# Ledger of designs, part 6: VHH binders against q9p7d3

Target 1, 295 residues: q9p7d3
Amino acid sequence: MSVITQAQEIPTVAANPDFNYEGDPIIIQLCDRDTVFELSRDQLLGLPESILMCLFPRGLLLDYEIQECQLTQRPLIFQTADFDPSLLQYILNYFQMAENRTANDEIALSPPPPSFPGKCGIILLKEDIEFFILPPISPTTNIAIEVSPNDLLKLKQRVAQRLLQQKKIFDCLHLENSTSEGSAEKNLVRMLCYSGFHEDDEWKRRIQEPHRACITSVTLTNLDFSADQGPVSDPEYFPVYHKLLLFWQKPARKCWWDSSTSITYNGIEFATWVRRVWTLELAVLGANTYETAAV

## First folded at step 17 (VHH)

Design Y2
Fold by OpenDDE, fold request of step 20:
Structure Y2 (fold): chain B 295 residues (1-295), chain A 125 residues (1-125)
Amino acid sequence: as target 1 above (295 residues)
Amino acid sequence: QVQLVESGGGMVQPGGSLRLSCAASGFRFSDYVMNWVRRAPGKGPEWVSTISYYGGSTSYADSVKGRFTISRDNAKNTLYLQMNSLKPEDTALYYCAASYWEYPDYSFPEEYDYWGQGTQVTVSS
């Protein structure tokens, strides 16, 4: 099928193609809240677009900034937007490890096929939850019951705690539903499981955002090509890595609502609505190009 | 069975307006991002517009921006495209397509899970 014409998105972190630096790697310091991270220019550019979007929502002219810093003899320090430092640390460590493995040719277990644009694929799955507590309606007055700010805070905390305890990635998809409508979720799980996830996988990081009714979770996994070469009877199975290439430097999102987290407080039942947003992205290490590969 | 059925196409003069509809069935409509894609004679497919799951966000190709409006009614499982100020270059077969994932850009047919059969729009003096 022919390519559908559309304007390409501009990368969050823009590099100058004419930027030429000979010497030791350029080391950048990222200030994220009260934490400082150190990484190379190339490492920064190699991060998933979805993460870069979180760190630099207004974009970053990276090489321009680097040049300016060099000219003015300022340290290469960049301020990020609010992003949980523990998440960032997890991501950075994971990529560092992957880079090291790739450099040492340790990825002998599942070499990528020739059609894959790099040496290693890393799948990022992120969940952003925003939850809302609805006040109950008084059966006598038909008016919403007023909840004190303190009580609301307690309620939010309780809901957050419950959500934080939900560690399994795929539980929220309610795969037990046998309806045709549930087939999409099953296909999703199948795709991910054949790519490197496991059905019982848990979020590697799951945190509540400070002073917000929001929970962010992240799991990274290496793309497993061996699973894609196994015997499959499902026509939707193969090629799995081709499907994932759609997410190469293109963070895709899936949004849905869930109402499964109702709570009772002081004898009153509160309905809770949970908005879930999944972000799926494929990062490719050792790629010859940073452009989205054609599927 | 999944079905997307487009309607509302026809022939109009330049500057005219049309409203396309796409009736969806066989899947949970709100679980999918909905799109309009068109194919002009002798040309490849062109992305036109996208609307998010619950209508919170919309996007348009530059060629139709300001003239077309995408909307959806999840209760009716229906997608709409209001086309105003139509131009001859808008002549095409218009497809509605459903995407399970919301992509930052749509460049490949594989980014769409379901397609309609299309409705013809002809803009001619």
Scores: ipSAE 0.868, ipTM 0.946, lowest interface PAE 0.4, mean pLDDT 90
Fold by ESMFold2, fold request of step 20:
Structure Y2 (fold): chain B 295 residues (1-295), chain A 125 residues (1-125)
Amino acid sequence: as target 1 above (295 residues)
Amino acid sequence: QVQLVESGGGMVQPGGSLRLSCAASGFRFSDYVMNWVRRAPGKGPEWVSTISYYGGSTSYADSVKGRFTISRDNAKNTLYLQMNSLKPEDTALYYCAASYWEYPDYSFPEEYDYWGQGTQVTVSS
């Protein structure tokens, strides 16, 4: 069975492939928390789908908006949803550098095999943390203890600092606690390390969202075709990039709770619950418009 | 040793109800999004329903919305599908399937990490 019947998702940013704009590239301004970013139409359309969903959770009919702005002589400016501008800058810079390398035929990594649908792959791994601090139930009153607003602020700051200092990407998977070498967590780490990650990698960006108990982390890395040698005893081994093509423009999400930590403040132990969401996506640069993914 | 074992299939009349179960073992059940996929006679496989890791989100194919309800009990490592108002078009082999990742859609068989053997549901007069 090659494909399972299901209605396809519509891309977050929709464009009309038949539209071609004569002259200079169409330049778009994105306003993100009052930071303005400039990019071309093609640069916007080339961003990972998971990032476009963060920027435009209600979608964007891009070519319709371009035509409306041209007809009404308004500037082509879009307000994004709440997304940290330093993360967006990191992502835009990374994709610009990758575009420059492929346009200049620079060799940064091993060249992709001919079956790969483009000139290079970029792996996005993103972690979204929401954390909760639960006051303990008083054994005397059977109700949660009272916490002053000032103490709550200090608790949130201390938890956030501790989480921000956990910079190693894979530590949250607690691989040492697995009873099996074949655990799903170990298999995930192996796949990523065969793809260009290293087991001690740190998040390239890790920030606390302003005024919220949330932490967002992003790492982009180049898909490394030379890192995957495959098992020696299997001559029909499929390279890891075939597995990664499942994520091409189809961001995969994993959500779990980490309730193994607590924090002590003024002699009182507070439970700390951490909800983690990972997003994994493959971006492909230099893809041929007439080629299809191997997935 | 991963196992997904479906049960609860059988023959029912149109308009009837049936409840499918899927017992899971050999993996940490709460780490997986759970799916129901069906294969009708002479047709390819069709995604039916998905439930998130802790049951907070569910989704359904348009053909079954309002009639089917997916649920899970992580303490018992069991997935369920309550099927109401059954139609002859619902006749199929129903598979329980597990996915490590939550995907925007589950169109590729490789997105399912584990499959059951299926339980037959037949809706006829």
Scores: ipSAE 0.627, ipTM 0.848, lowest interface PAE 1.2, mean pLDDT 84
Fold by OpenDDE, look of step 19:
Structure Y2 (fold): chain B 295 residues (1-295), chain A 125 residues (1-125)
Amino acid sequence: as target 1 above (295 residues)
Amino acid sequence: QVQLVESGGGMVQPGGSLRLSCAASGFRFSDYVMNWVRRAPGKGPEWVSTISYYGGSTSYADSVKGRFTISRDNAKNTLYLQMNSLKPEDTALYYCAASYWEYPDYSFPEEYDYWGQGTQVTVSS
């Protein structure tokens, strides 16, 4: 399955910038599987685009829906697509925490001017894994060994368990195999570390999708340009910063295949193909798409 | 050393066809999204087309949609652009460019990590 990045000219969740609501915050109920989340209009709009795309793959005319609900006296309830509620809870909590910090601390962890003075940046890193098990070919018959559906299910479960145990974010990049300091993977790690990640960081959430050979993982971090580790003295600091700005409300994807995984079941070795898709996005609290043009 | 070398450009009449090639070396070709970008005289760079890492997804500018086809051969480390029904407006220097990340849109030069030197395409009667 090809990762199709559709150029969306319109935000997944479209809002009218001229929408003025005087009064109490508009509270929205999101129904995600069997869980209901409550959040404000602004909270919803403040979520990363990549997450909104997951929640509302068909898009949402938010203000239109709000108006319709008000006119019809219907509750503000939106059904999301299938998304793990624990992931959503993690994300919502993180953003809420960040908002609270910014409200309390006049000292916005903002990079030095000219970038986003007084605003808090949050980096979202998401991994989507899809894995496939290939039956081995019999050396005698040159035919693929038949695997029962039950055995295949067990194999998938085993692979999933292994993947779930892989907690370190950067292990999958196999940096130890890179002989050059300038490898793309090393540069990636460097960039992410400048954004607030650490080389030994683990996925904060890592879950298996129900009834799918898929693993979804998410980690959020605050963009910290103030880190005393002298990033300002690093000539690569500013270039990296500028690169990170490309991800502002613009989720980028990195896709690659990992064929290094095999599993043994009943004495037979099965090859496992793992497709990894990373999504990277920068969210800035209090910033809107209109401010992007000024950067 | 990273190299992208474009070829296949030339002069053609309106309605004609050209096939551009870009030979990549010095990096793992499959790790990059590949792009064609063109620059017409007196104009800024214009994104033309993108193909994903393994060729599963392609995108085109509206100006070339239906006329151009992007493809890649990872085994040969080569990017292609089949250009049909060429118009005078297609006259430009065509660049091959590599992007480590796949972006929703390609509006900034910074979205490209590596560039070729370009091949000239001229459409004139």
Scores: ipSAE 0.850, ipTM 0.945, lowest interface PAE 0.5, mean pLDDT 87
Fold by ESMFold2, fold request of step 20:
Structure Y2 (fold): chain B 295 residues (1-295), chain A 125 residues (1-125)
Amino acid sequence: as target 1 above (295 residues)
Amino acid sequence: QVQLVESGGGMVQPGGSLRLSCAASGFRFSDYVMNWVRRAPGKGPEWVSTISYYGGSTSYADSVKGRFTISRDNAKNTLYLQMNSLKPEDTALYYCAASYWEYPDYSFPEEYDYWGQGTQVTVSS
């Protein structure tokens, strides 16, 4: 397997692992929609790259900002991009609890195999929905029917409520309706279920964004090495976590349109188009290399 | 059976143009990010260009920016590469490749799910 030549991507939050800030504690404040989160440099750098991209879409030169803070005595405060604070709280809490467990060895229920590059893995799956309601075309005028602003608001609220109640992660893949090309969705679900998901899992967080026809959902789960139902006793079998390592700090996206939802209002059926974006990323805790250690 | 079939290669003089096509079958084309990858004589594979699921986003290697244009027609299950201002260094076997996920980069062969057999492009007098 030859590596394909391509220019290197720059990490969203840039930091020099050789910097040592052992003096006064470095406390970073993140302002997210008027909610302030406090965390350390290591806690910030430990977040998944996909989340850092949401928080800092233009990037962040973290060590430069820390040096400027020390030089000028200004607060070390960053304004994040528009990201739901309840989602950020869930993510921060999850990683803090996982860090505490790896430090205490309390999660030694399923030790990682020798070829895994850390102490444990955390799988991030995120869904971003944007939905649209399309009035049908009148056969008499050949243009879209007129809908009052009040009726449109009611339609949008009904669609949003229906989408929020669809809490099962994998239902949007419509596995029972698979065409001859639909096996890709089944392979995706199998990979995740061999990694610790269950087919009936629900989103841990599912939030309608304020003032928008958008829904954001996030689930974090522990990579479970015992969940792989392949022939793991065969020395030539590559367990599923090898495929997951392709997503380690390289978040992957899947974008598709779903038109399976419709809504009837005043006897008229309105098509509802849902644009879905899934983001998949693997975080690895306790990853050690000779060049990544900070001293 | 999944199949990716490239066409449109050939010999062209420096400064010339070619348009490559890749016909896809056996999978839902719109579910895949499409890529062009090339292998020059005596060299390893090099990523050339990527186009998102519905064509809303494209990216190019620095060596081809401004000269190559990637496009796709999901109704025809076809990927295209318009190559203008061709140089001798563009001489290579050009592969069509499909990826289920949209990655930040496509440096690992495992990130590609399907490969074509390639079409030869030769830029020489």
Scores: ipSAE 0.661, ipTM 0.863, lowest interface PAE 1.0, mean pLDDT 85

## First folded at step 18 (VHH)

Design G2
Fold by ESMFold2, fold request of step 20:
Structure G2 (fold): chain B 295 residues (1-295), chain A 125 residues (1-125)
Amino acid sequence: as target 1 above (295 residues)
Amino acid sequence: QVQLVESGGGMVQPGGSLRLSCAASGFRFSDYVMSWVRRAPGKGPEWVSTISYEGGSTSYADSVKGRFTISRDNAKNTLYLQMNSLKPEDTALYYCAASYWEYPDYSFPEEYDYWGQGTQVTVSS
């Protein structure tokens, strides 16, 4: 089947390619909670679309704002939506290091094939957890037992600590050796492991959001073109990175509920429910091919 | 093993209505985003509508918004498309498609993991 006709989503951060800013680089300040980040226009535009959606859920008209700040001589400062600054720092550092690596071609150990649209790929996998604690129903009163606010806080802290200890990325998929090789979850893990992940990988960052029953985890991984070599007996093997290109600038989301084991507090068993959201996106740095005008 | 079987197509006059069904088996239906994609004679495929895993979010192509309603029944593993105020340009082979991921848009057939065989809808006087 050929390409499907559908209206495409517009980028979260709008920038006009016709604008040329001569002179020193434009420096943007992002205010994320109590932390100020400084970055260039190109650094902001190079972030994954999924991260830009987190920072600017209502969008940003970047070049308009730059021009207004230049005319008024006001600082170019934006308030982001609520996003953990330690996660943003991790992401910014990762992309800076990748940019530095691509600027030095002599260090490349596994260059991309000619069919790949850039000089390197970065895979973003993000997990957002919201968890809930359900008091049991009293058989005497037929209503949920009453739990003091202090006890509820201690329960939430204990559940959060338990979830933070579950550091392995793929454990939440509940795969077992008898699971069919055709299952969607096994296919996902296989795709990622051929692309630079390992089955026992742990989240690179996993934090509890302040004052919330929420946990956010992020891993960035370099797309490893040497790891996807295929079976030695198959000369026609296509690299799995072709499937990853479906996620290029198109962050994909997977949501599900998972019912964890109960937690016991003061001799009472409480059920815990976990809502998980995964986001998968491919970033491509240093494009090998540029668009040309055609009539 | 995996099956998506569309039904409910047929011939109808302009302004009429049809309800399409898609019966799913061989996979966990509630784990998949479901879409309808149509293909008119001599044309490429066109995305029609998508519904989220539990049915809480729906989206429609501009050409069908207000006339078509997508729904799902996860207990029965069935996807539906209620088509009202049908026009001759709605004539197409309608496919049921399933995706493990919810993409911001669907432009490539490979973004869907499973496809049905399609059911023909013909709108003519």
Scores: ipSAE 0.611, ipTM 0.837, lowest interface PAE 1.2, mean pLDDT 83
Fold by OpenDDE, look of step 18:
Structure G2 (fold): chain B 295 residues (1-295), chain A 125 residues (1-125)
Amino acid sequence: as target 1 above (295 residues)
Amino acid sequence: QVQLVESGGGMVQPGGSLRLSCAASGFRFSDYVMSWVRRAPGKGPEWVSTISYEGGSTSYADSVKGRFTISRDNAKNTLYLQMNSLKPEDTALYYCAASYWEYPDYSFPEEYDYWGQGTQVTVSS
């Protein structure tokens, strides 16, 4: 029985573990806000865990639901949690494209990982931003200046727009030439660039969450060690490769507070605090957790 | 140079308590998830506990849950492990470890970027 995430409710009847899914593809309808997506069982299960967790935070017993729907002759429709449909569409399209390329032997891991020969790796990088606007302190009273709800809304909108215009992925790391070569941030960029990213890469999707001071961004890339590797004898190659494998079907997060950004509104300077959360995950097309248990 | 220096280990009787400390230097301590990992004689490494960047989230191995408490002081660049109700099975070399990423589980040594030298904890009557 395929479980996406732990369900809050325990089904009264267990799904038949011997259920045959062979034949016509099972089409699943995902309702995400006002958009309906159609995808196969395999496509759904092939999505990154981090995305599945966003779509189904309460868990989903997929095979159980499939069987129940078949038994009851109900359509196979699932409601997702609140997730931007454009992000989901981007992800689905990307995976579909990658699958098609793989099928045609156009894309493969280079070099192929020992654990996944002939498989295609996709790296998911997601950013979740929460930002907070701090009221200025009155120089005379040393008390925070009151900001009207209307002004606060405008301020939030302005900050959001600014963040939406920041499209380069690595800009937020504020890397300078003076930054130590051994810094964590430089190592991060190096790792990602060795895996297929480029220093000037931009977020492929960057959206503001509705009615929230939040920005969500996603970029997918194919795992490609041929890019920016330098000589084959690069001593950093092997460590980076192994590090990336840690992210296979295991989304890792990096959380930090970005430096405060100031915005000026009506002649008053407001400080903005930005919390950034990066999620990194490696997906391998055609591979599942059962195949890695042997490694 | 990155350094993690553990202290607070020693010999204690069953049911006793110890408090381990790990002093970090040479890197931005607050940028790392911190963990305790222990290695008993003749056994492999065992994850003990992890604390998030700002200390808002903690996790424990089942073997120590309810008995151990992990904490951190980022201002002091120090990680702590309060160990209560110690058992002979807790006898091990305890390592402080740092991870740049927060992982869903800490089962692999490769998930850690930096390691201390360890402090010995011995629980014996």
Scores: ipSAE 0.822, ipTM 0.928, lowest interface PAE 0.5, mean pLDDT 86
Fold by ESMFold2, look of step 18:
Structure G2 (fold): chain B 295 residues (1-295), chain A 125 residues (1-125)
Amino acid sequence: as target 1 above (295 residues)
Amino acid sequence: QVQLVESGGGMVQPGGSLRLSCAASGFRFSDYVMSWVRRAPGKGPEWVSTISYEGGSTSYADSVKGRFTISRDNAKNTLYLQMNSLKPEDTALYYCAASYWEYPDYSFPEEYDYWGQGTQVTVSS
């Protein structure tokens, strides 16, 4: 089938495509957990949709807000939702560096083919972990054992540190336990490794959210076009950038429960359950004036 | 040996009901988002409904909302579509499709990893 008819989701940050502003550059301030970031309108609109969803879960009518701030002479400042500022800084820096390279026409060893809709691609892979510690059922009372709030906090800290130390991106997929060639997990890792990842890559940023049993990890990688043909011996090869274009401005999510594990504290074994959500998105720089959708 | 096999199609009068089933094998069913996609005569494929990995989230095309109910049973590796208040416009070949990823919308067939062969639903007087 070539195209499936469905109503498309609307962008989180709405902007007027015919926007034409005469005057000084528009600078936006984002307040993220009391950290202020400054960026232009174009820099904000250029962030991956998945990140904009994190910053503005209720959406943002950007050009309306710009006009209202200009009419009322208010500063153009937005409060974001709860998102770690170190992650936002990493993402903003990465995109600024990529924009600078694109503006300077820096030559890469693996330039995009003419059919690619822009000058470079940036792959965002994000992991969101929420974990749970379940006290065992007492055989005496037939209910969960009582754990003091202080001991529960220590248990959560130990689990978080163990998860933070598991820095290799692909280890959570447990590929060593797969006996099937061509499993979905193996195909995913193959696609990403042809795209610019390496099998032993570690998360570039991996943090525990403050006061929560949550861990967020982000890696940004340049899309590598050198493997556009793939090895002749791979009968399942589909040109990698064509596959990644499925994620262009359409963040895809994979949610699963990790294998149940345990942690021992004061001689008692506690079950640990981990829910993981991966988000995969492609950003394309230099795509502004041409509507393309490669499939 | 991945298979998606649809069943439960047939001919019904307008206002009738049908329940479609899709039996899955050869892959870990609970790891996939499942969708129904239909193709009416002379038309291209149209997305109908999607259900998340564990069944907690569902979505429907506007044309079927309130009339169709998607469900899944991960223990039986089976996807269902309950179709009520059927209209002649619902006449189509109904496909079961599986995606490893949950997309915000499904406009490209390549977003699905596996497709069934379809079951025919005909609504006429």
Scores: ipSAE 0.669, ipTM 0.863, lowest interface PAE 1.0, mean pLDDT 84
Fold by OpenDDE, fold request of step 20:
Structure G2 (fold): chain B 295 residues (1-295), chain A 125 residues (1-125)
Amino acid sequence: as target 1 above (295 residues)
Amino acid sequence: QVQLVESGGGMVQPGGSLRLSCAASGFRFSDYVMSWVRRAPGKGPEWVSTISYEGGSTSYADSVKGRFTISRDNAKNTLYLQMNSLKPEDTALYYCAASYWEYPDYSFPEEYDYWGQGTQVTVSS
């Protein structure tokens, strides 16, 4: 595959490939809101780039900070940006479990092919929703009807609740409205299902951001190499996991508007605009953190 | 059938300008990030520019920053590339490409779902 020449972006968390620490294992404390998480250097570096970007939007010179802390005898504590601690906990736990399984050679169910750069692949799918409530327009005056702040708050809460009740990942794609088998949305679902997702999968975490008309959802799944059993007879068959390698430490985003949501409050129908942003990323365990995605 | 058809290429002198167009059909144009990629003779493909779904965000290769402008008209299903202050180094076959996903960088052809046939741009005295 020919490489397209361009400048590569600098990783969010920069590490020194030559970093050598002699001593006790380095434990990093992450302060996220009122919660403190502990993880190793390698664990931090192994997190999805998309998550690291959320935690450290300004970037982090990790090894530099470690060295400085050692020299100054300061605690190795990093303050993260605002990120829901329950989401982070879910992610950290999942990766920890995956690491343990890998270490114990328990991934016997679907071993990666030799061409795969690691021992285990984890797919991160994240959704960020921002929703807006539009004021109704008077049919007589063609002017927006004023909505009280209190009513607006109630409306937002109701919309949020509805969105939180939407647990199935793929429902928002409205596949039933697709007229062609080759629609982009259908292809997306197929790709993900061939990778380890299921059509009826639900968001493992779905939360409303505090005091915001925003909802964040996350689901992780192991890359399943057995899910895509292409025809053995087709020499041109390109396994789906190859495509997913494009997302290795390279989070991709998909943005769209979902205007299918309306809410009725006190007999008045309010239009809602829902902006959805999906982030898809592949994390690979057991790979050199400094290796580039091999496609 | 999905089609991307580039036009507007040609031969120009150094310092000249060209405007490339890409007409898209057979898919929902607004659901895709659009990019220009070029291939110079004897060289590999080079990413030139990308524009987001609604046109709110644009990015450029360092080699073309300040000289090239990418734009799109979703109502017309058309992508544009305004090229000013052209240099001999800009000589290449220019491809229009569509990506369902927005990537932080475009390093592989597989990051694009659809490709045009390309339009030739030649900058020569």
Scores: ipSAE 0.854, ipTM 0.938, lowest interface PAE 0.4, mean pLDDT 90

